VH-VL binders against Probable Rho-GTPase-activating protein 6 (rga6). Designs and how they scored, part 13

Target 1, 235 residues: Probable Rho-GTPase-activating protein 6 (rga6), of Schizosaccharomyces pombe (o43027r312to546)
Amino acid sequence: TNLCKFTFPTPECAPPSLLLPHIFAQCVHFLSLNALHVPGIFRISGSGPVIKAITEYFYSPPHFWLDETSEIFKRIGFPSYIDIAAVLKRYIMLLPGGLFTHKDILNLLVPLYVDSSRVKVPIDIRNEMAALCFSQIDSYVRFSILCSLLALLHQIATRTQELENGMENTKDSTLMKPEALGIIFGPLLLGNSSTDLSKSCPSGNVNDLMRFETEKARVEAKIVEGLIIHWPEVL
Below, E stands for the ipSAE of ESMFold2; O stands for the ipSAE of OpenDDE; V2 stands for 0.75 times the mean of E and O plus 0.25 times the DockQ between their complexes.

## First folded at step 7 (VH-VL; framework fv_gevokizumab)

Design n1 (from k37 with heavy chain L101W; at its last look DockQ between E and O 0.06; V2 from the best seeds 0.00; counts 0 for: pae O 7.8 > 2, placed apart)
Fold by ESMFold2, look of step 7:
Structure n1 (fold): chain C 235 residues (1-235), chain A 123 residues (1-123), chain B 107 residues (1-107)
Amino acid sequence: as target 1 above (235 residues)
Amino acid sequence: QVQLQESGPGLVKPSQTLSLTCSFSGFSLSTSGVGVGWIRQPSGKGLEWLAHIYWDDDKSYNPSLKSRLTISKDTSKNQVSLKITSVTAADTAVYFCARSWTYWDYTGDFDYWGQGTLVTVSS
Amino acid sequence: DIQMTQSTSSLSASVGDRVTITCRASQSISSYLSWYQQKPGKAVKLLIYAASSLQSGVPSRFSGSGSGTDYTLTISSLQQEDFATYFCQQYDSWPLTFGQGTKLEIK
């Protein structure tokens, strides 16, 4: 069994008693406590050999992560923040059927998070409708992955804003804002909605399809950006 | 081949209603997701979006002009019309119609434009 | 409403020059930005959408960049046919709004 009970380290950022795969839980826990400030996190590539080694070993019980003197880390060294972020991102990328299996998820979320939508939803109703959309996720494990990931991304975005406001730590322009995180995680979280393009562009013209694919990725990014910014309100 | 062409009166007297027609070919307003918008440009000035109409007869208007604008379509004739009531010299401009797409539920930019028609409010 | 500002109204350049034109939004528009080319008596032409994506049929010497509130159109190696007025437009939020334009003139 590779599932574990999980409580996000900052309890107000996620529902209690989540159920996560061990590999995902360990990555989220470590990054939440240690890596909110890391420039280029999730964007910069990690070490392929380190990521493979962690993946092969990481499905073991999570006490290996709590002991920096564990046998695996004696041989390969302790992984960087970037390596751990890459493991987490790869896990989501390889999730069968993606996180949302509803074919029309984009049509449900666009009115809630895309400001130029023809349908405007009041903020009070937006949060309730978003919560209802997420409560229909077909497995509690996928729901737990979403909640813990968004909690982590919200923390990173909050820390980035704090660092940019402070004089002491404004040296690095590569800190991850909600827009950048949305670009990375939008397609990763929402990208299994490919059939939605046929509803939006029935012409089938190659140039029109290229434009709609570009706009699909940007819609996905905008939705995830909005979720990151407003995450505590959706809970 | 997508083409749009504006037609209008050329000259309109103050306080009258300006009526414009956009005739187009190479696409249909029955196509899901498509729309047509109106944009104007006073001489030597910037562009101002006026209104949109969509395949499903939904409409959007520039809030600063909304009380004076009416947009409508005739899908069978491939035409979109714009009316501007109570015109003044400030309404003198080149008027363009242009095609847009709806991406899910938001509209994008304008991928094809007409050449424009000059309307002068004078006398 | 999102206000779009092109700080330079007119720009002189020679054939072969690299030219940049800037556009600033009053709030983040998350790359929901397009660039247009306008020549007198001709239909306006879409050049760039999504801040950096070339519209079909537009020469590759045109490129777009930027994020957040600050965006740039670049023409590498200016050609004779590129002398025109260029304007940006945001499609992030209603109402749709345009920059006031930058006229590119031959020296």
Scores: ipSAE 0.328, ipTM 0.708, lowest interface PAE 3.9, mean pLDDT 83
Fold by OpenDDE, look of step 7:
Structure n1 (fold): chain C 235 residues (1-235), chain A 123 residues (1-123), chain B 107 residues (1-107)
Amino acid sequence: as target 1 above (235 residues)
Amino acid sequence: QVQLQESGPGLVKPSQTLSLTCSFSGFSLSTSGVGVGWIRQPSGKGLEWLAHIYWDDDKSYNPSLKSRLTISKDTSKNQVSLKITSVTAADTAVYFCARSWTYWDYTGDFDYWGQGTLVTVSS
Amino acid sequence: DIQMTQSTSSLSASVGDRVTITCRASQSISSYLSWYQQKPGKAVKLLIYAASSLQSGVPSRFSGSGSGTDYTLTISSLQQEDFATYFCQQYDSWPLTFGQGTKLEIK
C-alpha cells in the first residue's frame, strides 16, 4: 500500500512528516491552504451526492491509499471547501476502530481537559500528558490522521481568532471557534472509545441515559477543544 | 521563603462591601500549578472555604456565598483580592489566604497560610 | 457538600504519648484529605496531604492513614511543640470543607 508522506507546512502544528491516506492528506492540505477562513467549515452541510460519491470512491480499499482524484472529480466536478471538509468528517467516522485505539484514552484525557472538582493539571504537564496519550495509539496511520486533523483544526481556530479580532461583531455563529470545533469533532474522535459513560448509568432509565450521553458529548467536546487550542504545545 | 499576609479593614458596617487583600512573596501566581484560596473562621467555629483563584485566572466560589464573592488577582503585585458584598454579622471572622500547590492529580490542599486578619461586622 | 467531622473537639495528652485524631467524611473522598496544625499567632501548617503523605519539613512522628470516609492523624510520640489545634480538610470535591478541629492540650 502506497502511503502519502505528508509534510505539514506548520512544523509547530504537526510532525514534519506524517503517513496518511492520500485522499486524507490531500484534503487536509487543501483545506489548510485554501479553506482556513471559510465560515462554517465542518458545520455547514455539503452536497450529499458529492460527499457520498467521494466517500464511496475512496472508502474502497483499492482507492484508500491512492493519490488519484482525477477520476472521481471528472465525474462529479471539483468539490467545494465544505464538501471536502465533510468528506474528512465522514472518513473519520468510517474508520474501523476509530482513531484512538487504546481503550483508556478518554479516561486519560478527561482529567486533563475537563473541569474537575479536585484536579487542575498545569498546562505544561497537561500538554506532555496529552502527548503521552497520543503515543498510545498503536497505528502510525491513525496517529498521523489525528495529528494532521488537529493541526488543521488548530489553524482554523487560529484564523478564526484573527478574524474575530478584526471584527466588531463577534456574535457570528459561523465562526469556527475551538468550542464549535470541539462540539463537532469530540464525538467523531472519541465517541467510539470503549469508555461509555452511559454504561455507568446506575438506573438505566431513559432520562438518565440521555443525561449521561449528553455529558459524554460534553466531555468529548471539551477534550477536543482543549487539544485544538493547545495543539502546538502538545506536539 | 513563601509568605502570605492578609489585610483588611478590621471593621465593616452591615450591608457594606468587605475588601480583603492577600499579599504574598516567595512565589508567583504566574507559576503553573499555583493557586490562592480564601478561608475564614468565625469565632468558635470551623473553617469555611470562600473562594479560589488559579494562575490561569480560573476561579471557584463557595456556592452558598457565590453571589456575594468576587476573587481577583494582580500577578504583577503578587496580590489576590476578595470582595464580599452585603456583609452581615455572620461575616465576622478571621480571614485567611492560603496557597494551593497543584500536585500531579489533585489540588485544593493549602501548603502555606497567612496569619489571618480579623474582620468584625458591626454597626 | 461533604461534611467533615472530627468527633473529638479536645484531647488531653502528655509529652511522649501516642495521639490519634480522627476525621470522618460524609462520603468517600478518595484520600484527598489534608491535615493541618494551627497554633495561636502562627500560620497554619500543612502536615499531611493525600491522606498519608508527609509534607516536606514535617517531623516523621506525624503520620496519616485512612481511606474512603475515615481518616486518622497519628503523632507517635507527642512533643511539647505539638500542642495545638488539628483539623482535616477534604479536597475531593468543591466546595472544600474542613473539620471543626481537635485541640490537643497538655494533660
Scores: ipSAE 0.017, ipTM 0.540, lowest interface PAE 7.8, mean pLDDT 86
ESMFold2 (binder alone), look of step 7: mean pLDDT 90; pTM 0.927

Design n2 (from k37 with heavy chain L101Y, light chain L96Y; at its last look DockQ between E and O 0.06; V2 from the best seeds 0.00; counts 0 for: pae O 7.8 > 2, placed apart)
Fold by ESMFold2, look of step 7:
Structure n2 (fold): chain C 235 residues (1-235), chain A 123 residues (1-123), chain B 107 residues (1-107)
Amino acid sequence: as target 1 above (235 residues)
Amino acid sequence: QVQLQESGPGLVKPSQTLSLTCSFSGFSLSTSGVGVGWIRQPSGKGLEWLAHIYWDDDKSYNPSLKSRLTISKDTSKNQVSLKITSVTAADTAVYFCARSYTYWDYTGDFDYWGQGTLVTVSS
Amino acid sequence: DIQMTQSTSSLSASVGDRVTITCRASQSISSYLSWYQQKPGKAVKLLIYAASSLQSGVPSRFSGSGSGTDYTLTISSLQQEDFATYFCQQYDSWPYTFGQGTKLEIK
């Protein structure tokens, strides 16, 4: 409801002049500047009371900054990076109709990002087709949410790569690699797509449906992983 | 009751063409998302995927063997056929057919298998 | 091609034992991994898909775990009918590839 003009702090990672809900913009801005290195960000659950407090405080005018000068934080303490990340996730989860409204978004994106797809898309065409899909999102607010989120996730993935290169031969899964971010954000970004599963599960058998839902989640994760890795190229 | 059964020649001479047929019941290749694949296992060795055919007549082949393989289907007979040209002793194996599903645009694993048929390539 | 390695080719165990079988991929396969059971003269049986999801009709004593490159199949209490060869398969990338198998034998 409360929208604001937003420019992502790293301008090459997102279009200028995005339009975001105030609370979303505050969280993205704060995390982009302060939290690219946080182990378990978006994976670890935040504090329910703190998330509720942030949400209630920042949805209504007058708008306050997400910093220690805000009066509520004098009472409850400043939220962790995990709490702020959980606010972002919750916002996306609760979007009416989800982020993508394209009827067959999964069918369009699978050939571009899933290596075992039956349809082979040349890699030189892939980014152009992805960009076209995103440029046609019918809501500028949804487009802005997508762009700012992928910019943030790309920065986290890049920072993780930099830290792991400096630590050579690390297997520290507490840092958020594109694979882990894809698992978390795949269902959040793509799970509301209108895909006719009856063509893939004509019997309606519960075991077939369970398998198709499991594979759907994995496809969604792989697509989002690829988007995170290649986001500047899509832009 | 998904069932698959392989049939083949048992013995084939080198340089000839090996023809295999998979007959199945309990499902149809006219069903969207359904596919049938071929896998082989040389004696005492691991499994090697050969080819897939899909409900829409699309096909996938193992790149190492692609020039020698042809897969086809007859949906009305519930059959899938595999041909392997110019066989050698290295093609001696138990040959399996198996069902798979396409999940959006990628093929999953094999949920039902036949019992296999032994093919020996010997002069 | 993604190589799938099962480091143990044969393993001896008794009924009631807890058994683990491992599978390593030459690159990350993002849990696109299946486990199969093979008995002589019988059709191959799918046990586990997506690394940890139990196929319908498979006893609950079977479980799968792992991520990235390292995966395991566990049988929590071995039964007489579980003596067989077990192999993994990746379905992340073409061509599909299989581990060489681990034969589970009676002590």
Scores: ipSAE 0.296, ipTM 0.700, lowest interface PAE 4.7, mean pLDDT 82
Fold by OpenDDE, look of step 7:
Structure n2 (fold): chain C 235 residues (1-235), chain A 123 residues (1-123), chain B 107 residues (1-107)
Amino acid sequence: as target 1 above (235 residues)
Amino acid sequence: QVQLQESGPGLVKPSQTLSLTCSFSGFSLSTSGVGVGWIRQPSGKGLEWLAHIYWDDDKSYNPSLKSRLTISKDTSKNQVSLKITSVTAADTAVYFCARSYTYWDYTGDFDYWGQGTLVTVSS
Amino acid sequence: DIQMTQSTSSLSASVGDRVTITCRASQSISSYLSWYQQKPGKAVKLLIYAASSLQSGVPSRFSGSGSGTDYTLTISSLQQEDFATYFCQQYDSWPYTFGQGTKLEIK
């Protein structure tokens, strides 16, 4: 896997340099520069053929870089912001083993970000503990991907908030608030992680399982929402 | 030394709004982990939790009374206020405020209490 | 809501006695239970938190035990100052709820 150093323009959003697969670096970089204000980004489906073409392009060595001179764009045209976002999502989804390699990471994150009557972690401690959870990721590549993604999502969320503040009518469902982003990326980032939340399912009946899955998704969404909101303080 | 003191009107007429104030010292509600809750005790009855407010302005209400309760804080004055609207005789009780300090694995243990203030609802 | 039940509303004992007060929850509260002491004209005092952890400054004659739904406050050797009302409280889930109290009276 070809890796590159990626530097975010905003130091508070990510480490000074991350080691990323080229596709991730390029997608994140592109979106960070061009797509922070795009309504429905990561929510709206991209073009299947375009996504497929880009994906296949990167699966065919020595192709590891996309730019304006890339042959693929002569064939399929330039992808939209939505398409690039969709490619990023797809790669995250297809990453073997997921981003969180430690089986207990979800369990550790739950008390940090999910409202609980029994635990309310102070913000500073929460951030430290979150950082600790991230440090448990053995692969620096995975770590880098996760950090870069959350940094991007934070930027999107921030831009969304700025847009909302300037708008009189904030009923635009296309705005990618942290909550919306959490719903999307919660399962993507945490869904494949081993968790003890299944222990809360008293039975194996279909209804209970459905409830469990729903709750799991909610929890995952809430965690990622929290991470997005407080990302600069986490790292 | 941590201290809390409740203050209220003593007597309130039915349908009126009860306003209570908790003044505290020895700690700050700007401190992470700190919360203040309101608890009441009708004569001869058990304690009933009413509302809680945290340092980050997060609030919790008793569901049975939520529509009538409003909790707020003034960190600069070291005060927490509780309002109860549309009071009835059932709201006659001693009202307590208490501090909670949230640790990693628990919250809601009230480690310091005020002495309480009696509020009687009567026409 | 979780109901907390103290089966004994009042208990008579003598100085030096071992006293046990019980509290039962309507469902498991996973040791998220506190014990309080209430005396007339004084502020309520936290004695035990997390079912068995002694609050700082509380005499060691006080202890808490239990799990699941059943919990116990024990005073190993009752002192004169221990005559008071004792309450349990769960903080497993909102709304937090209290037992009805057990009044410990001098025999």
Scores: ipSAE 0.016, ipTM 0.561, lowest interface PAE 7.8, mean pLDDT 85
ESMFold2 (binder alone), look of step 7: mean pLDDT 89; pTM 0.905

Design n3 (from k37 with heavy chain G108A, light chain S53Y; at its last look DockQ between E and O 0.34; V2 from the best seeds 0.00; counts 0 for: pae E 10.2 > 2, grease 19 > 18.9)
Fold by ESMFold2, look of step 7:
Structure n3 (fold): chain C 235 residues (1-235), chain A 123 residues (1-123), chain B 107 residues (1-107)
Amino acid sequence: as target 1 above (235 residues)
Amino acid sequence: QVQLQESGPGLVKPSQTLSLTCSFSGFSLSTSGVGVGWIRQPSGKGLEWLAHIYWDDDKSYNPSLKSRLTISKDTSKNQVSLKITSVTAADTAVYFCARSLTYWDYTADFDYWGQGTLVTVSS
Amino acid sequence: DIQMTQSTSSLSASVGDRVTITCRASQSISSYLSWYQQKPGKAVKLLIYAASYLQSGVPSRFSGSGSGTDYTLTISSLQQEDFATYFCQQYDSWPLTFGQGTKLEIK
């Protein structure tokens, strides 16, 4: 894995001096600067061949910066915003064990963002407790990926709100709200396999596994949604 | 097979404490993600959730009744109990216990129910 | 608290009919909704969980749909044993709440 030092383009949105894989850092940087307004970003599939080509190029020396002057893009054309978003999402999907790797860290977030009836604290204190939960992430690279991702998703959600304030009918909007982003990125927090859930489900029944997976996905989506909404306050 | 059975006194005088027991088989309350809830139904009325307990002893109560409710479990006996203090005629209902199964200890729906036990509050 | 509303309290139908029962939540519940069947003197039976997933052992003529605040239970070809009262329940948030019920009666 080739790591680089990274500063998020809007420095108030993330901790300084993050440590990111080169491919992830370039995608986050480009999307943060250029793609906050893109309808269906992360929801719409990109071009499989383009995504494969970008991924293979970034993993091979010499590395390049994601800009229109790079020689690969003179041959294949500059990738769409959707293609770059798909590369970023695919990188996270392939992380072993997801962003947190352990359910216990997410269990600490459940009462803070999902079940307000169990923990009723002022929002500022809640956000400080969430930041303490993030300190439990042992890998600085995973911490950096999480922080830069949430910073980007918060910017997209904020831009969506700004653009929808200028719309007469937001029901037809394909812009990405925190709820939709939560559904997309929630499953990526732990990574998942039916093998892991089988060990957690003593019955071993497929129907019980389906129920466990449904509940897991619902809670993860709500956690991500809440973190996106409140991200600058959590830092 | 998952089975639940409620047992209770049938008749209770006003102001007394109603004690209900849910005995179950086919699952264990030591299993991660398993819980038991209590629901009641007054005659001809809808269902009202009362309380829930998870395998790890995490408990939730209906806020309108919380001061009167106590739920507890005995994992070794496969039993969950509910106490309702200071009963009145408004507590006359059929009482059900039901199993929940979830990956998180957050909320619950109920995949297996007991047949219910009628409790009448009368002088 | 999330209020669950079943606006139809009773519904008349004949064997073989397609019937639809609706349930509305006072706020989005993100498809965390279950449907139950209740017959007099019998245990309540789970039919559908997570809005659209069929519980094991439930006949395939039962289906659920909906999202956000609006949910439906459908019985594609009504059978004699399906005359009962049907309840929805949200499990998005505590406290758990049920709809008022819809009684399905012979026409």
Scores: ipSAE 0.006, ipTM 0.553, lowest interface PAE 10.2, mean pLDDT 82
Fold by OpenDDE, look of step 7:
Structure n3 (fold): chain C 235 residues (1-235), chain A 123 residues (1-123), chain B 107 residues (1-107)
Amino acid sequence: as target 1 above (235 residues)
Amino acid sequence: QVQLQESGPGLVKPSQTLSLTCSFSGFSLSTSGVGVGWIRQPSGKGLEWLAHIYWDDDKSYNPSLKSRLTISKDTSKNQVSLKITSVTAADTAVYFCARSLTYWDYTADFDYWGQGTLVTVSS
Amino acid sequence: DIQMTQSTSSLSASVGDRVTITCRASQSISSYLSWYQQKPGKAVKLLIYAASYLQSGVPSRFSGSGSGTDYTLTISSLQQEDFATYFCQQYDSWPLTFGQGTKLEIK
């Protein structure tokens, strides 16, 4: 896997320079510039063949998305923003070991972002604690991926808010609000962190386990939602 | 099978203390993640959450009624009790107890309910 | 406190009808929403949890959808036993709050 140096157009959302896999950097860069306002981004499934083709293309360096697209476009046509987003998700899904290597990262984040009567953490402390959790990532590449992704998601969320502010009453569920993004990326980013489901389930029956998984997913979503919303302060 | 049953005095005078008991079966309040909550419904009105108690004896109260509410559990008897002090006509309602399961957070929805018990506050 | 609003207090429908009941929260509740069915003389029944997940034992004709502040309970084909009062409940934050209920009546 070829790595490339990636610089975000918006320095406040991410470190000025990150080390990313080539395909990931290209996707994030492209989406950051072109797809922040696209309804349903990351929700709508892309084309399997297109995703595969793009993935293979970028794994064959030195292909750059914006500079060397003629060959791949001749083969598969012009990919949609949805396809590019799907490639990004696919990459994250296929990442060995996930982004967080520590099994307890979810448990560390839960009290920070899930409203509980037991834990009241000031916002500034919450952000610092979240940053400490991020510091547990031992791979700079994984850290870079996480930072770049959350920066992108924050940008999307911000753009969504701007669009909503211009609309009197928008019931448009296609808008990628932080909550929506959290639902998508919560399990994707944190889902592999918990291994002992059986011990946390009250009865151990199938129905309760299903409910447990559902609740877990919701918690993960809420955490990521919080991270997205407050990302500039966490970073 | 999970079952809950509320019991109360039916009639209470103003300024007195209302005592309610929830008896349940099919589950234990010693089990991690299990909770029991009290909800009431005045006639023709919506449901109002009153209090909640968890297996670890953590308690939550409705802020508007907190000063008058006391929730407790007897795990050995499979009972949860609720006391409401200084009752008024506004406390006339059907009172429900319900079981909750929590996994990652400490909030609650209710998967099993009792049938409710009517309590009337009248002089 | 989070206010839960069911705009329709009563709804008339016939057996076989598709019925939709809406619930709105005063702020985002992040899908921490449950739907309940209440019938006179019977225990309240949980239908949907986490906004869209069907409780075990509940018929598949019931479904939930929504996000943020707006949620919907749908009965795809109304059955005779479905005439009841339906209410939503948020459990995103304390205090827990319920909608005022929607009574589904026979047309």
Scores: ipSAE 0.249, ipTM 0.727, lowest interface PAE 1.8, mean pLDDT 87
ESMFold2 (binder alone), look of step 7: mean pLDDT 91; pTM 0.943

